# VHH binders against q9w197: the designs that were tried, part 1

Scores and structures below are computed, not measured.

Target 1, 300 residues: q9w197
Amino acid sequence: RLRLQDIPALTQDHCRMRDPAEVERIINEFVIGGPERMQIVSDFDYTITKQRTEDGGAVPSSFGIFNACQSLPENFKAETDKLYHKYRPIEIDPHMPIAEKVQYMIEWWTKSGELTSGFPFDQSEIDQIASKYTHALRDRTHEFFADLQRLGIPTLVFSAGLGNSVVSVLRQANVLHPNVKVVSNFLQFRDGLLDGFQQPMIHTFNKNETVLNETSEYYDLVHTRDHIIVMGDSIGDADMASGVPASSHIMKIGFLFDHVEANMKKYMDTFDIVLVDDQTMDVPRTLLSLIEKQHKLNLE
Positions, changes and structure headers below are counted from each chain's first letter, unless a header gives other numbers; antibody chains aren't numbered by Kabat.
F, E and O are the ipSAE of ESMFold2-Fast, ESMFold2 and OpenDDE, as the mean of both directions, binder to target and target to binder. V2 is 0.75 times the mean of E and O plus 0.25 times the DockQ between their complexes.
[cut] stands for letters that were removed.

## First folded at step 1 (VHH)

Design A01 (framework vhh_8k46_1)
Fold by ESMFold2-Fast, scan of step 1:
Structure A01 (fold): chain B 300 residues (1-300), chain A 124 residues (1-124)
Amino acid sequence: as target 1 above (300 residues)
Amino acid sequence: AVQLQASGGGFVQPGGSLRLSCAASGFTFSSYAMGWFRQAPGKEREFVSAISGSGGSTYYADSVKGRFTISRDNSKNTVYLQMNSLRAEDTATYYCAADLGYYSFLEESEYDYWGQGTQVTVSS
């Protein structure tokens, strides 16, 4: 039996747990169950990507990559920036009830769709800009995705951002392996012009497996996988694995960077592991290494 | 590319002191345990000391307790081994090593990356 005190990555000061005994229990269940029972569900913006590069530079969101495209109308960035400044503080507010936040997220995404309509656009512009941000993935993300591919663990990248940018970054970083599925907001075209986003609209607080009900192929891959690592940087990300059996073991990992003191209580109440200003995949990778080590011993 | 550069070895008389340094690059230093191991001529490599990523936990082999002190400076990506009251049996090549997330950092097999080593000779 593994103990937390013997796992160095989990004993660091920036690794916070409300219930260490529960974390230890879940890790041992994962190790016993092996890779075949595992699946990953992860946010993209500021979860797979860093908030800042190692040089301290800002990292754009998936929508930020789109907003940098030159073919967009002259006021597009200014209008989307207005929406960001209005709705982002609401999204991360530690005191506002989630049900109230949901109404604001629907407003944000609806208005964004209206702005993203009536002009021609070429995906290659997203690809050009995204190529500059492959270095902005959390440290050891390439290794993390390589481990997942080798272990055959289905990985869902579930983003309330722009899927066109998400796919572009992952593809160009060489981490979009066959076991990786992206569910996000994708651009829609009608008669050669942008026509908002494909339905349904995904926002931070409606990310859960019920939106995947029509994807039988993915369901067939994951319905027997009741050991889940959930990764996110916002409170709503913790519910991405909703709808799995009650017998499931879920490890919720939250990356906390902004407003640490104000958000700590909410994050500790929501996530099993809270990683404070940790720009690496080291904790998720450690969980995989423990699972793989036991799996290799069982095969000997 | 992970690199570990060990230095500070040399010749010293019994009862003397040396400070070893290990400069690390290519990984998030503060997130990982660092260890010191040694190998004397004709012997297997043995554990000497380890320190957690934060520096809050330290471990020592019984043969060096009270004589050696491990420490780290995460702002400089460096781990140190202060060796006092050196004995002839401390003569060995000393290696620093990084443990990237396995459950026990006291075993040689748990360490992923190793430095080139620095020779310590304790002789009269």
Scores: ipSAE 0.000, ipTM 0.094, lowest interface PAE 22.5, mean pLDDT 83

Design A02 (framework vhh_8k46_1)
Fold by ESMFold2-Fast, scan of step 1:
Structure A02 (fold): chain B 300 residues (1-300), chain A 121 residues (1-121)
Amino acid sequence: as target 1 above (300 residues)
Amino acid sequence: AVQLQASGGGFVQPGGSLRLSCAASGFTFSDYYMGWFRQAPGKEREFVSAISSSGSYTYYADSVKGRFTISRDNSKNTVYLQMNSLRAEDTATYYCAKDYLGFSYDEYDYWGQGTQVTVSS
């Protein structure tokens, strides 16, 4: 039986747990179950990508990469910013009911689609900008995805951002392996022009079973995998693995960067492990290494 | 806690100039996009300008393009809005905002204390 005190990555001050005994139990279940019962569900923006860089700047979101494209109409950035100003305060409002927020997310997405329509656009411009941000992935992300591929663990990158940017960054970083599936918002084209986004719409409040049921092909791959690592940087990310059997063991890892003191209680209540200003994949990789070590012992 | 303190507003005649400042604290300023918004009496808040963490990415509302210039000094944790050729329609309370491009969905503070700009007579 593994003890948390024997796992150096989990004893650091920046690694916080509401219930260490529960974390220890889940880790031991993962280790006993082995790689064949595992799946990963991860956010992209500020979860796979860093929340801060050491090389002198902010990391753009997947939509930020798109907004940096020079071929966009002259007022596109100003108009999308007006929508951000209107809807972002609603999105993060802690008092508004989720059902009411969802209606505003639908409005935001619809208006964004209208702005993202009627002009030609080439994916290569996203690729060019994304190439500058492969270094903005969390430290040891390449190793993390290599571990997942070697262990045969299905990995869902589930993003409310722009999938065109997500896929571009992952592909150029050489981590978009066959076991990785991206579910996100993708650009749609009609008659050579942009025509908004492909359905279904993915936003902060539907990154769960509701939208995942639209991608039933993935379910066939993972329905026997009841041991899950969920990774995210926002409270809503904790529910990305909803819809699995109640008997499942889920380890929820939350990356907390800004407003640490104000957000700590909410993150501690929501995630099993809260990583404060940890721009690495070291904790997720440690969980995989423990699973792999026991798996190799069982085979020999 | 995030704090944004906007200043530099005042009374100015049409054609005049003002420079607004927004002093930021409680976060790593150099890692975030910053923006300016305004709200005129009886109107909704509208976007004015935004600047990337490095200062290389800027854009402006059509109504202010060519007249306003956004800039930042990361060593002073301050973002600026230089307003030239001011018009009566620019009369508003001006607010600075952090992270308008969605770096963190869980952040609560976007708006600093406003500064009043009045263009008249």
Scores: ipSAE 0.000, ipTM 0.110, lowest interface PAE 16.9, mean pLDDT 82

Design A03 (framework vhh_8k46_1)
Fold by ESMFold2-Fast, scan of step 1:
Structure A03 (fold): chain B 300 residues (1-300), chain A 124 residues (1-124)
Amino acid sequence: as target 1 above (300 residues)
Amino acid sequence: AVQLQASGGGFVQPGGSLRLSCAASGRTFSSYAMGWFRQAPGKEREFVSAISWSGGSTYYADSVKGRFTISRDNSKNTVYLQMNSLRAEDTATYYCAAGPEYLFYSTESEYDYWGQGTQVTVSS
């Protein structure tokens, strides 16, 4: 049996847990179950990418990369900015019911799709901008994805951002291995022109496995993998693996950077492990190393 | 829908080379990810290589990295697998497959369309 006190990465000051005994129990279940029962579900923006660079600079979101493209129409940025000013306060409103917020998210997405239509666009512009941000991945992300590939662990990158940017960054960073799947909002083209986004829309409040469970291919791959590591930077990310059996063991890892004191209680209530200003993959990698060590012993 | 026809298999000595081709029919070929899988007698089908819709991303199983090269020509609706430094363990029936972009590239069940296969035998 593994104890938390014997795992240095989990005893650091920036690693916070509401229930250390439960974390310890889940880790031991993962170790016993081995890599064949594992899957990863991860957010992209500010989870796979850093929340800050080493020099304290801002990291663009996946939509931020798109918005930096020069071939966008003259009024595109002004119109999308108007939508952001209208809908962002609704999105983060702590008092509005989620069901009501969802209707506004659909309205925002529909209007954004209308703006993202009727002009030619080349994916290579996204690629050029994304190439500048491969260094903005969390430290040891390459090693983390290499560990996942070696262990044969399916890894779902589940993003409410722009998938074209997500794929471009991952590909250019050499971490988009064949065990990695990106589910996100992708640009749609018709007759050589942008035609909004492919359906279905992924937003903050529907970011759960309900969207994915509609595809039989994904379900067939993962339905026997009931040991799950969920990684995210927002409260809503904690539900990305909802819809799995109650007998599943889920480790929810939350990356907390903004307004630490104000958000700490909510993050600790939501995530099993809260990582405060930790711009590395060291904790997720530690979990994988523990699973791999036991797996190797079992093969001997 | 896409229909796939694999060809280019045959007999080759260890250290030799073969190029497999996968010809696709259908106007949507350029929107699909393409993969190569292989199956030796008595073994499960395993991933070999894959290529994204644009050709910008390529993926390889560890056993073939540095020896095999996947490429595609969207103007000819064809995917190629150049196999160099062939080993006896590469002996298998090779299948090409098409699936939605950004799938789990190494996962057989993610691919919707499959070719009939082409036999590769590496023996001296």
Scores: ipSAE 0.000, ipTM 0.308, lowest interface PAE 12.6, mean pLDDT 85

Design A04 (framework vhh_8k46_1)
Fold by ESMFold2-Fast, scan of step 1:
Structure A04 (fold): chain B 300 residues (1-300), chain A 124 residues (1-124)
Amino acid sequence: as target 1 above (300 residues)
Amino acid sequence: AVQLQASGGGFVQPGGSLRLSCAASGFTFDDYAMGWFRQAPGKEREFVSAISWNSGSIYYADSVKGRFTISRDNSKNTVYLQMNSLRAEDTATYYCAKEGYSYLPFDSYEFDYWGQGTQVTVSS
């Protein structure tokens, strides 16, 4: 039986756990179950990519990459900024019920789709801009994805951002292996013109089983994999695997950087492991290493 | 260039009050949310309060709810933080922040352009 105190990566001060005994229990279940029972569900923006530093110098989001493209209409950024200023305060409102917020997210996304329609767009511009940000992936992301490919672990990159940018960054970083699937918002074209986004819409409050059940093809691949590592940088990311049976073992890893003091209690209550200002994949890789070591012993 | 000039800090006894001001220039003030952050020596920067461009949405950190009030005067390009019932743990440099362009509707990193801070010291 593995103990947390014997795993150096999990004993660091920046690795916070509300319930260390529960974390230890889940790790031992993962190790016993092996790679064949594992799957990964991860956010992209500020989870696979690095978070903003304390001094500024933000890493662009997947939509930030898109909005930097030259082919966009002159007023596109101004119009999308108007929507952001209207709906963002609603999205982060701490008192508004989630059900009411969802209606505003639908409204925001519908209006964003209308703005992202009726003009030609060269998707290669996304590739040009994304090429500048392959260095912005968390340290040892290439090694992490290589580990997942070697172990045959299905990896879902589940993003409320723009999938065209997500795919471009992952492909150019050489980490978009056959075991990796991206579920996100993708541009839609009609008669050579942009026609908004493909359905269903993915936003902060529906990043869960409802969207995953729409992709039964992926569910058929992973429904026997009841040991799950969930990775995210926001509270909403914790529910990305909510559609799996309650008997499943889920390890929720949250990357916390911005507003740490204010957010610590919520993150500790939501995630099993909270990584404070950790711009690496070292903790997820450590979990995979423990699973792999036991798997090799069992094969001998 | 964007400029944010925070002022109004000082030394105050526990239970006292201070009003901070942030004068903004170099952008269309009426189009952006504004916020206050603080940083104590040896600690990370902490969110304090935020106000939307039209004052329709106001947010407070749990540690300051009921004691601090954020407001803005769009005619003066100024955001304010009224701090009442000050405690020793409120001692920090207070920074004014402007909403940044993340371009992601669901991005949590909405504030950037922290300008000059103003020191608040609560001591007996």
Scores: ipSAE 0.000, ipTM 0.144, lowest interface PAE 15.6, mean pLDDT 82

Design A05 (framework vhh_surovatamig_d1)
Fold by ESMFold2-Fast, scan of step 1:
Parts: C-alpha cells; sequence; structure tokens
Structure A05 (fold): chain B 300 residues (1-300), chain A 121 residues (1-121)
C-alpha cells in the first residue's frame, strides 16, 4: 500500500490537499485498477499550456492565437474587443445566477460567430502562429502524453476555447497521439469563407456530460473506464467528468496561479490536489508512473 | 487583495453631468486595461467604456459616444468617467472593472461595490 509521504512529488510545499487520506486512498485504487480502467479529462488553456513562462512572456489563449492572425478584417479586433468587454464581466460575475449567465454566453458566442463570418481564412495562418507556442506547454507535457499513449489511456482535451488552435498546438508539439481526442469550438467554412463556429457551442458553463453526448463514439470507448484524472485551472473544470458510474474514483487536479490567497479555500474545497504556481506535468506524471510500475509487476 | 472603490454617483436631472471615480489598490494599476460597466434596474451588465494601460486607446459603447469620457491617473491609481448630457436611459449602478485582456481569458476581472447614478427630473 502506497503512502503519500513516500511520493516526493506530493510532499512539496506547492502541492496542497485538504484531505490527504482521501488522495492516498484514490491513488491506491488507481494503482490496483491499472491503466485499463483509467481515462484523463483535461482543460487546455492554462492547464496544458502554462499560466506563465519562465522568461515572463505572455501565453495566449487558443482564441488569442486566432486573434493574432493577420488576414482578419481591419475592424475584427475592435469588434471582438467590444464583445469581450461587454460579456467578460458577466461571465465571471460571482453574484449572477449561472442560468442567467448561460443566456449571455450564448449571446456572446452568437455575436462572435457573426463577426467570424463572410471573409476568407486559411487554417495555415493559425498553424504558423501556433508553432511559436509549442514551448508554452507545461514542462514535461511531451513526456506526459507519451506516458498516456504507451499505457493506452484515452485522453480527452475538453476546451471552451478554439479547437483549431488547440489541435494545431498539440499536433505541432507532437503530442496529438491516436488516444487523444479534442472537444472544443471549431471554425466553420462555407464556399471558402468563414461561417462562424461548428455546433454545439462549448462555453464555461456547459463543459460537462451534456455536451459529451455529441461524442457518443468516444463515450463508448471510455464509459467502462471508471478511474479518472481531471485536470483544470478553473473551478468549473472540476465538473468535466460528472455523471460517471458510482464505482468511479476521480482525482481532481487544479492548477492555481491567479489570486492564490483569495482562491485557495475554494480550490481546496473543489480539487483533491491543488498545485500552486506549478508549471509542470510532474504530479500527473507521478500518478501515471505509480500505475505503470504496479502494472509491470503484475505482468511479471 | 484587489480592491476597487467607486464614488461620485447621485441624483441628477436630464442634461446634467456627473464625474465618477474609482480608487484601485492591491495590484499594479498601471499594468491593466480598465473599464466601466453598468447595470440598469431589471437588466444585465452593459460595458460602457475601456481605457488602455497608458491611456493611449479608449473605446465606448455607441449610446455614450460623444457624451462620456474615460480617463485614468496611474500615479494616483484612479480611473474616471466624465458623464455629460445625461439621459434617463443612463440610470444604472456603475462599476469599475479591472480588465486582464483577451489573451488572458481564464483570469479574473474584478468589480467593486458600484455607485448608483439616477437620472430623473
Amino acid sequence: as target 1 above (300 residues)
Amino acid sequence: EVQLVESGGGLVQPGGSLRLSCAASGFTFSSYWMSWVRQAPGKGLEWVATIKQDGSEKDYVDSVKGRFTISRDNAKKSLYLQMNSLRAEDTAVYYCARDEGYLFSGYYDYRGQGTLVTVSS
């Protein structure tokens, strides 16, 4: 039986747990169950990508990569900035009911789709810009995805951002292996012109099982995998794997960087493991290494 | 801890003027775009105006263009909204908001307690 004190990555000061005994229990269940019961569900922006680079450079979101494209209409940036300034305060308003916020998110994405229509655009421009940000992935992300591929663990990258940018970054970083599926917002084209976004729209408040019904082929692959690692940088990411079977064991890992002291209690209440300013995949990789080590012993 | 404190609201007659102020603390004010947003009774939040870190770029919702002016004083860590030719439609609680920019989508934007502006005869 593994003990947390014997796992160096989990004893660091930046690794916080409200209930260490529960974390230890889930780890031992994962190790006993092996890789065949595992699946990963991860956010992309500021979870697979860093929240900061070591040289202090800005890390663009998936939509930020798109907005940097030079072929966009002259007024595109100004019009999308107006939408951002109107709807962002609503999105993050702590007092507005979620049901009311959802209506504004639909309005924001609808208007963004209207702006993202009627002009020619080539995916290669996203690819060119995305190539500059493969270094902005969390340290040892390549190794993390290699571990997942080797162990045959299905990995869902679930993003409310722009899937065209997400896929481009992952592919160019050489981590978009066959076991990785991206569910996000993708550009729609009609007769060589942009035509908004493909349905359904994924936003902060619907990143859960209700949207996953659209990917029934992936659900068929993973519905028997009841040991889950969930990774995210925001409170809403903790619910990405809700609705799984009662036999499920879920390890929720939260990457906390912004307003640490103010957010600590809420993150500790929401995630099993809270990683404070940890720009690496070392903790998720450690969990995989423990599972792999026991799996190899069982095969001997 | 990030704090934004709005002031300057009140009752004013149509055609009148008010100047709103926002005092910021707990962060490097000069590093952020700042915005004014408002909420009229029974309606959702509406963005009103935004200003770049150095004051070089400003933008406004169409209904207030030519009537409202956003400004900032980075040395005093203060944001302002000069409101002229006020209309009954401008009646709302006005909030000072820290804007972290689109490239940092996923990071928080802060609002203060707000200041009430009532335009009525």
Scores: ipSAE 0.006, ipTM 0.169, lowest interface PAE 11.6, mean pLDDT 83

Design A06 (framework vhh_surovatamig_d1)
Fold by ESMFold2-Fast, scan of step 1:
Structure A06 (fold): chain B 300 residues (1-300), chain A 122 residues (1-122)
Amino acid sequence: as target 1 above (300 residues)
Amino acid sequence: EVQLVESGGGLVQPGGSLRLSCAASGFTFSDYYMSWVRQAPGKGLEWVATINQDGSEKDYVDSVKGRFTISRDNAKKSLYLQMNSLRAEDTAVYYCAKDLEYSSFLGYFDYRGQGTLVTVSS
């Protein structure tokens, strides 16, 4: 049996756990089960990407990359800024019930789709801007995805952002391997013109496996992989693997960077491991290395 | 039920050309994005190229852009990869792969074939 005290990456001050005994139990289940029972479910914006560049500059979100494209109509940026200023305060309101917030999110996405229609657009503009942000992935993300590829672990990148940008960044960073599936909002085209987004629309409060349950062949393939690592930077990300069998063992890893003291209690209550101001994939990679080490021993 | 049968691999000298083929069965071929992925000796799987349902959109890994061309024939349920200006680094087993869902992006691949070996050596 592995003990947390013997795993240096998990004994650092910035690695916080409300229940260390439960974390230790899940790790040992993962190690016993091996790579064949594993799957990863991860957010993209500010989970696979950093919140800051090395010089302290901001990293754009996946929609931020799209909004920076120069061929967008003259009024596009002004109208999307207007929507952002109206709906963002609602989205992050800590006191408004989620059910009420969902109505505003649907309204926001409907209006955004209407603005994102009726003009030509080329994916190459997203690719050009995204090329500047491959260095903004968390430290050792390339190694993390290489580990997953080598171990044959299905990896779902589940984002409420813009999938066109997500795919572009991952591909140009050379981490979009065949075991990686991206589920996000994608641009829709009709007769060579933008026609909003492909359905269904994914937003902050419906980002969970229920979006995949009815029509996703991916869910049908991976739901029998009952050992899951969930990674996210927001409270809602913790539910991305809801709906799996009761036999499932889920390790929820939360990246906490902003308003640490105010958010700590809620993150500790929501995630099994809370990583405070950690811009690396070192903890997820440590979990994979423990699984791989035991797997290699079992092959002997 | 899903079957993907690759062919066309072989030994070729640097600078040479090969054309890989994949025969698909057990699913509605024309409904899916199709991809070529490869595995070099001692390394993991690497995505090479993707083609959409009707062949109007294609994407490639940077190292093969301008050298490889992906195409499909929906009537024959076949996928192809034309490989030109081959390099030693292209040596790998090449697999034909399909997405599990309709998609405009690279996704999780369900490959059922044995692959076809491409060796680029003098």
Scores: ipSAE 0.000, ipTM 0.221, lowest interface PAE 14.1, mean pLDDT 83

Design A07 (framework vhh_surovatamig_d1)
Fold by ESMFold2-Fast, scan of step 1:
Structure A07 (fold): chain B 300 residues (1-300), chain A 125 residues (1-125)
Amino acid sequence: as target 1 above (300 residues)
Amino acid sequence: EVQLVESGGGLVQPGGSLRLSCAASGFTFSNYWMSWVRQAPGKGLEWVATISYDGSNKDYVDSVKGRFTISRDNAKKSLYLQMNSLRAEDTAVYYCARETYYDFLSGYHEGFDYRGQGTLVTVSS
């Protein structure tokens, strides 16, 4: 039986838990169940990518990569950026009820789709911009995805951002392995012109509905996998695996960077583990290491 | 066409105050995030403060939080930096800068496509 106090990565000051006993219980269930029962559900923006670099350098969101494309219409960046600055503060507001925030997210995505329509666009420009940000991935992300591939753990990258950018970054970083699937907002074209995004629109507070959308292939891969690690940087990310059976064990890991004091209580109430200004995959990798060590012992 | 003209710099004693102004022309000022960037003698450019289109969102480098206030007047097409409790380390040329893209959450500056000529602030006894 593993004890939390014996796991160095989980005893650091930046690793916060409201209920350490529950975290310890879930870890032991994961270790007993092995990799065959595991699946990962992760946000992309500021979860797989860093919230900041070590030298304080900035990391663009998946939409930020798109907005950097040169062939976009004049004023497109200003108009989409205006929407971002109106709605992003609402999205991350620690005091506004979630139900109220949902209305603003629907409004934001509707207006974004309208702006992203009626002009031609070369998707290869996204690849050009994304190639500059493969090093903006959270430290040891390459190792994390290699661990997941080696263990055969299905990994869903579930993003309310732009899937074209997400796929491009992951592919160019050499982490888009066969066990990794991306569900996000993808560009839609009609008659050679952009026509907004493929439906349904994915925003921070409706991700769980898309995770529950079962194709026969995806369902066959994950229906026996009731041990889940959820990773996110926003409150809404904690619900990406909601609706699974009560027999499921879910470890929710939240990356908290901005407005730490104001957001701490809400993040502690929402996530099992809150990582404060931790720009690494060390905690998720530690959980996988513990599972793998027991799995190797069981194989012999 | 696009022009940014700074003013308000000067010599000030430690603990003193200065207000910098920037007059913008040649573009729709209210459509852009605006920033103040500084360069101390012999050093690189350092971002100081950023303000959103309508002034509702503001961000600052840690060393000036609580001492500097960024503001704007869209009707006058002007950007301001109120600097209080000035320190010797605040000595720099201050530039008004137009953001191409600023991500408020990460602090990402895609770049400054236009900067003014700068205004010198010297803090000394």
Scores: ipSAE 0.000, ipTM 0.132, lowest interface PAE 16.4, mean pLDDT 84

Design A08 (framework vhh_7n9e_1)
Fold by ESMFold2-Fast, scan of step 1:
Structure A08 (fold): chain B 300 residues (1-300), chain A 124 residues (1-124)
Amino acid sequence: as target 1 above (300 residues)
Amino acid sequence: DVQLVESGGGLVQAGGSLRLSCAASGFTFSSYAMYWGRQAPGKGREWVSGISGSGGYTAYASSVKGRFTISRDNAKNTLYLQMNNLKPEDTALYYCAKGEYDILTGYYSEFDYWGQGTQVTVSS
């Protein structure tokens, strides 16, 4: 039986837990179950990428990388900014029912698809821009993905951003291993021209198993791998693995950087582990190390 | 309360230079990426340049790359845009903007707050 006090990475001041006993329980269940029952579900923007670089600077989102491409029409940014200013206040409205918000999200994405249509686009421009941001992955991300590959743990990168940018960054960082699957919004092409985004569209309010259950890979995994590490930097990311059986054990890790004092209570109520200004994969890697150590002992 | 106050605009001949300033208050300036955008008469706003909180990373729109330089002085809470080799098509109202980190979606918005702007007019 492992105790939290014996795990140095989990006893640091920046590692916060509302219920340490529950975290300890989940860790011991993971260790007993071994790698074969594990899967990872992770956000990309500001979860796999840093929320800040060593110099204190911000990192562009997956859509930010796309918006910087030269092949986009001169008015593209202005038109997408108009949509953002119209729909963003609706998206974050705390009083509007979610079902009503979903209708506006569909409208936003439909209009965004229309703007992202009817012109040629060279996807290599995404690669050119993304190449500047491979260093913006959290410290020890290469090692984290290497650990997952070695342990055979399926890793789902689940993003409401732009999958073309996500795949480009992961590929160029040499972490897009065969056990890694990206589910995100991807550009669609018809007759050499952009034709919006592939369906289904992923937004804040459907970033959960409802979308994932439509893919055969996810369905095949859910009943064999009921030990899940969920990683995210926003409250909405905590729901990425919702709807799994009640017998499942889920460790939710939240990366908190901005407005720490104001957001702390909500993050601690939402995530099992809250990492404050931790631009590393050290805590997720520690969990994998504990699982691997016990697994090796069991094989002997 | 967040405040962004732009200055330094004016009338200049093609090939000339101007230096814009943005004085920021009401937030921890060094913790946020800052941006310059512009809006020409009868057109939408377009992004011009961005700079990380420390100043270590910068980005530019293709139309201004090599001619404009973004910088910041965190001790003075001030953002700058050095504009060289100005062209008539650079005529616009120039705005500075503060980045936003959204806790619900995890996305860093390029525009949390916009200043009132400073007019740049380039004559041929």
Scores: ipSAE 0.000, ipTM 0.170, lowest interface PAE 14.4, mean pLDDT 82

Design A09 (framework vhh_rezetamig_d1)
Fold by ESMFold2-Fast, scan of step 1:
Structure A09 (fold): chain B 300 residues (1-300), chain A 124 residues (1-124)
Amino acid sequence: as target 1 above (300 residues)
Amino acid sequence: QLQLQESGPGLVKPSETLSLTCTVSGGSISSSDYYWGWIRQPPGKGLEWIGHIYYSGSTYYNPSLENRVTISVDTSKNQFSLKLSSVTAADTAVYYCARLEGYDFLSGPYFDYRGQGTLVTVSS
């Protein structure tokens, strides 16, 4: 039986837990269950990518990579900025019911799709820009994805960003292995011109298992895998694996960098493990290592 | 309380270099939590992100302006500066310095503080 005090990566000052006994319990369930019961659900922007690098500065989001493309119309950025300023206050409004916010998200996406339509665009431009950011992946991300592939653990990259950029970065970093699936927003083309985004739209309020159940045969592969590691950098990411069976054990890992003191309470209430200014995959990799070690012993 | 203040000439001749400085008070520019940047608003138009800098000296520029923009930081003076070369009448705008948390396509520049703005007119 593993104890947290015996796992050095989990006893570091930057590794924070509201309920260490519950974390210890979940780890032991993962170890007993083995790789066959495991799945990963992870955000991309500022979770698989670093939140910031000391020498590199700001890491662009998946949409930021798209916005850097030179072939976009001259008025494109001004019009998308207008939409942001109208809809972002609605998105974060604490008094508006979620059902009403969803209608405004649909309106925002419809208008964004209209702006992202009617002109030619080449995916290779995203690829060229994305190639500059493969080094901006969290430290030891290559090793993390290699561990997942070796253990046969399905890995869902679930992003409300732009999937074209997400896939490009992961592919060029050589981590888009067959066990990795990306669910995100993808560009749509018709007659050689951009035609908005492929359906269904993924936004803040529908980033959960209901969308996955409707859109992906991936659900058929993972619905029996009730041991889940969820990774994210924002409060909303904690619910990406909602709706799983009561027998499930979910470890929620949150990456916290900005405004640490102000955000700590909310993050510790939301995530099982809060990693403060940790630009590495070391804690997720440690969990996989513990699972793998026991699995090898069981095979002997 | 954090305050940002732009300073520099309000009139620049076409083809010359526009030069502005931002003085930060009430907080340190040597912060790992933020970037320091420039945004502008031409008369009757929306905000346009110009670029930003991390206190270490790492810079990020709007690709449409990249060949003309230089942003620099002086941590000893708690200041950062903008140089925009080869200006034309299209560069006439109110220029703001700002503290930025980030930038993306849907969200634009994330800033929590900005200066009052300074009008720069490009005219002969």
Scores: ipSAE 0.000, ipTM 0.125, lowest interface PAE 16.4, mean pLDDT 83

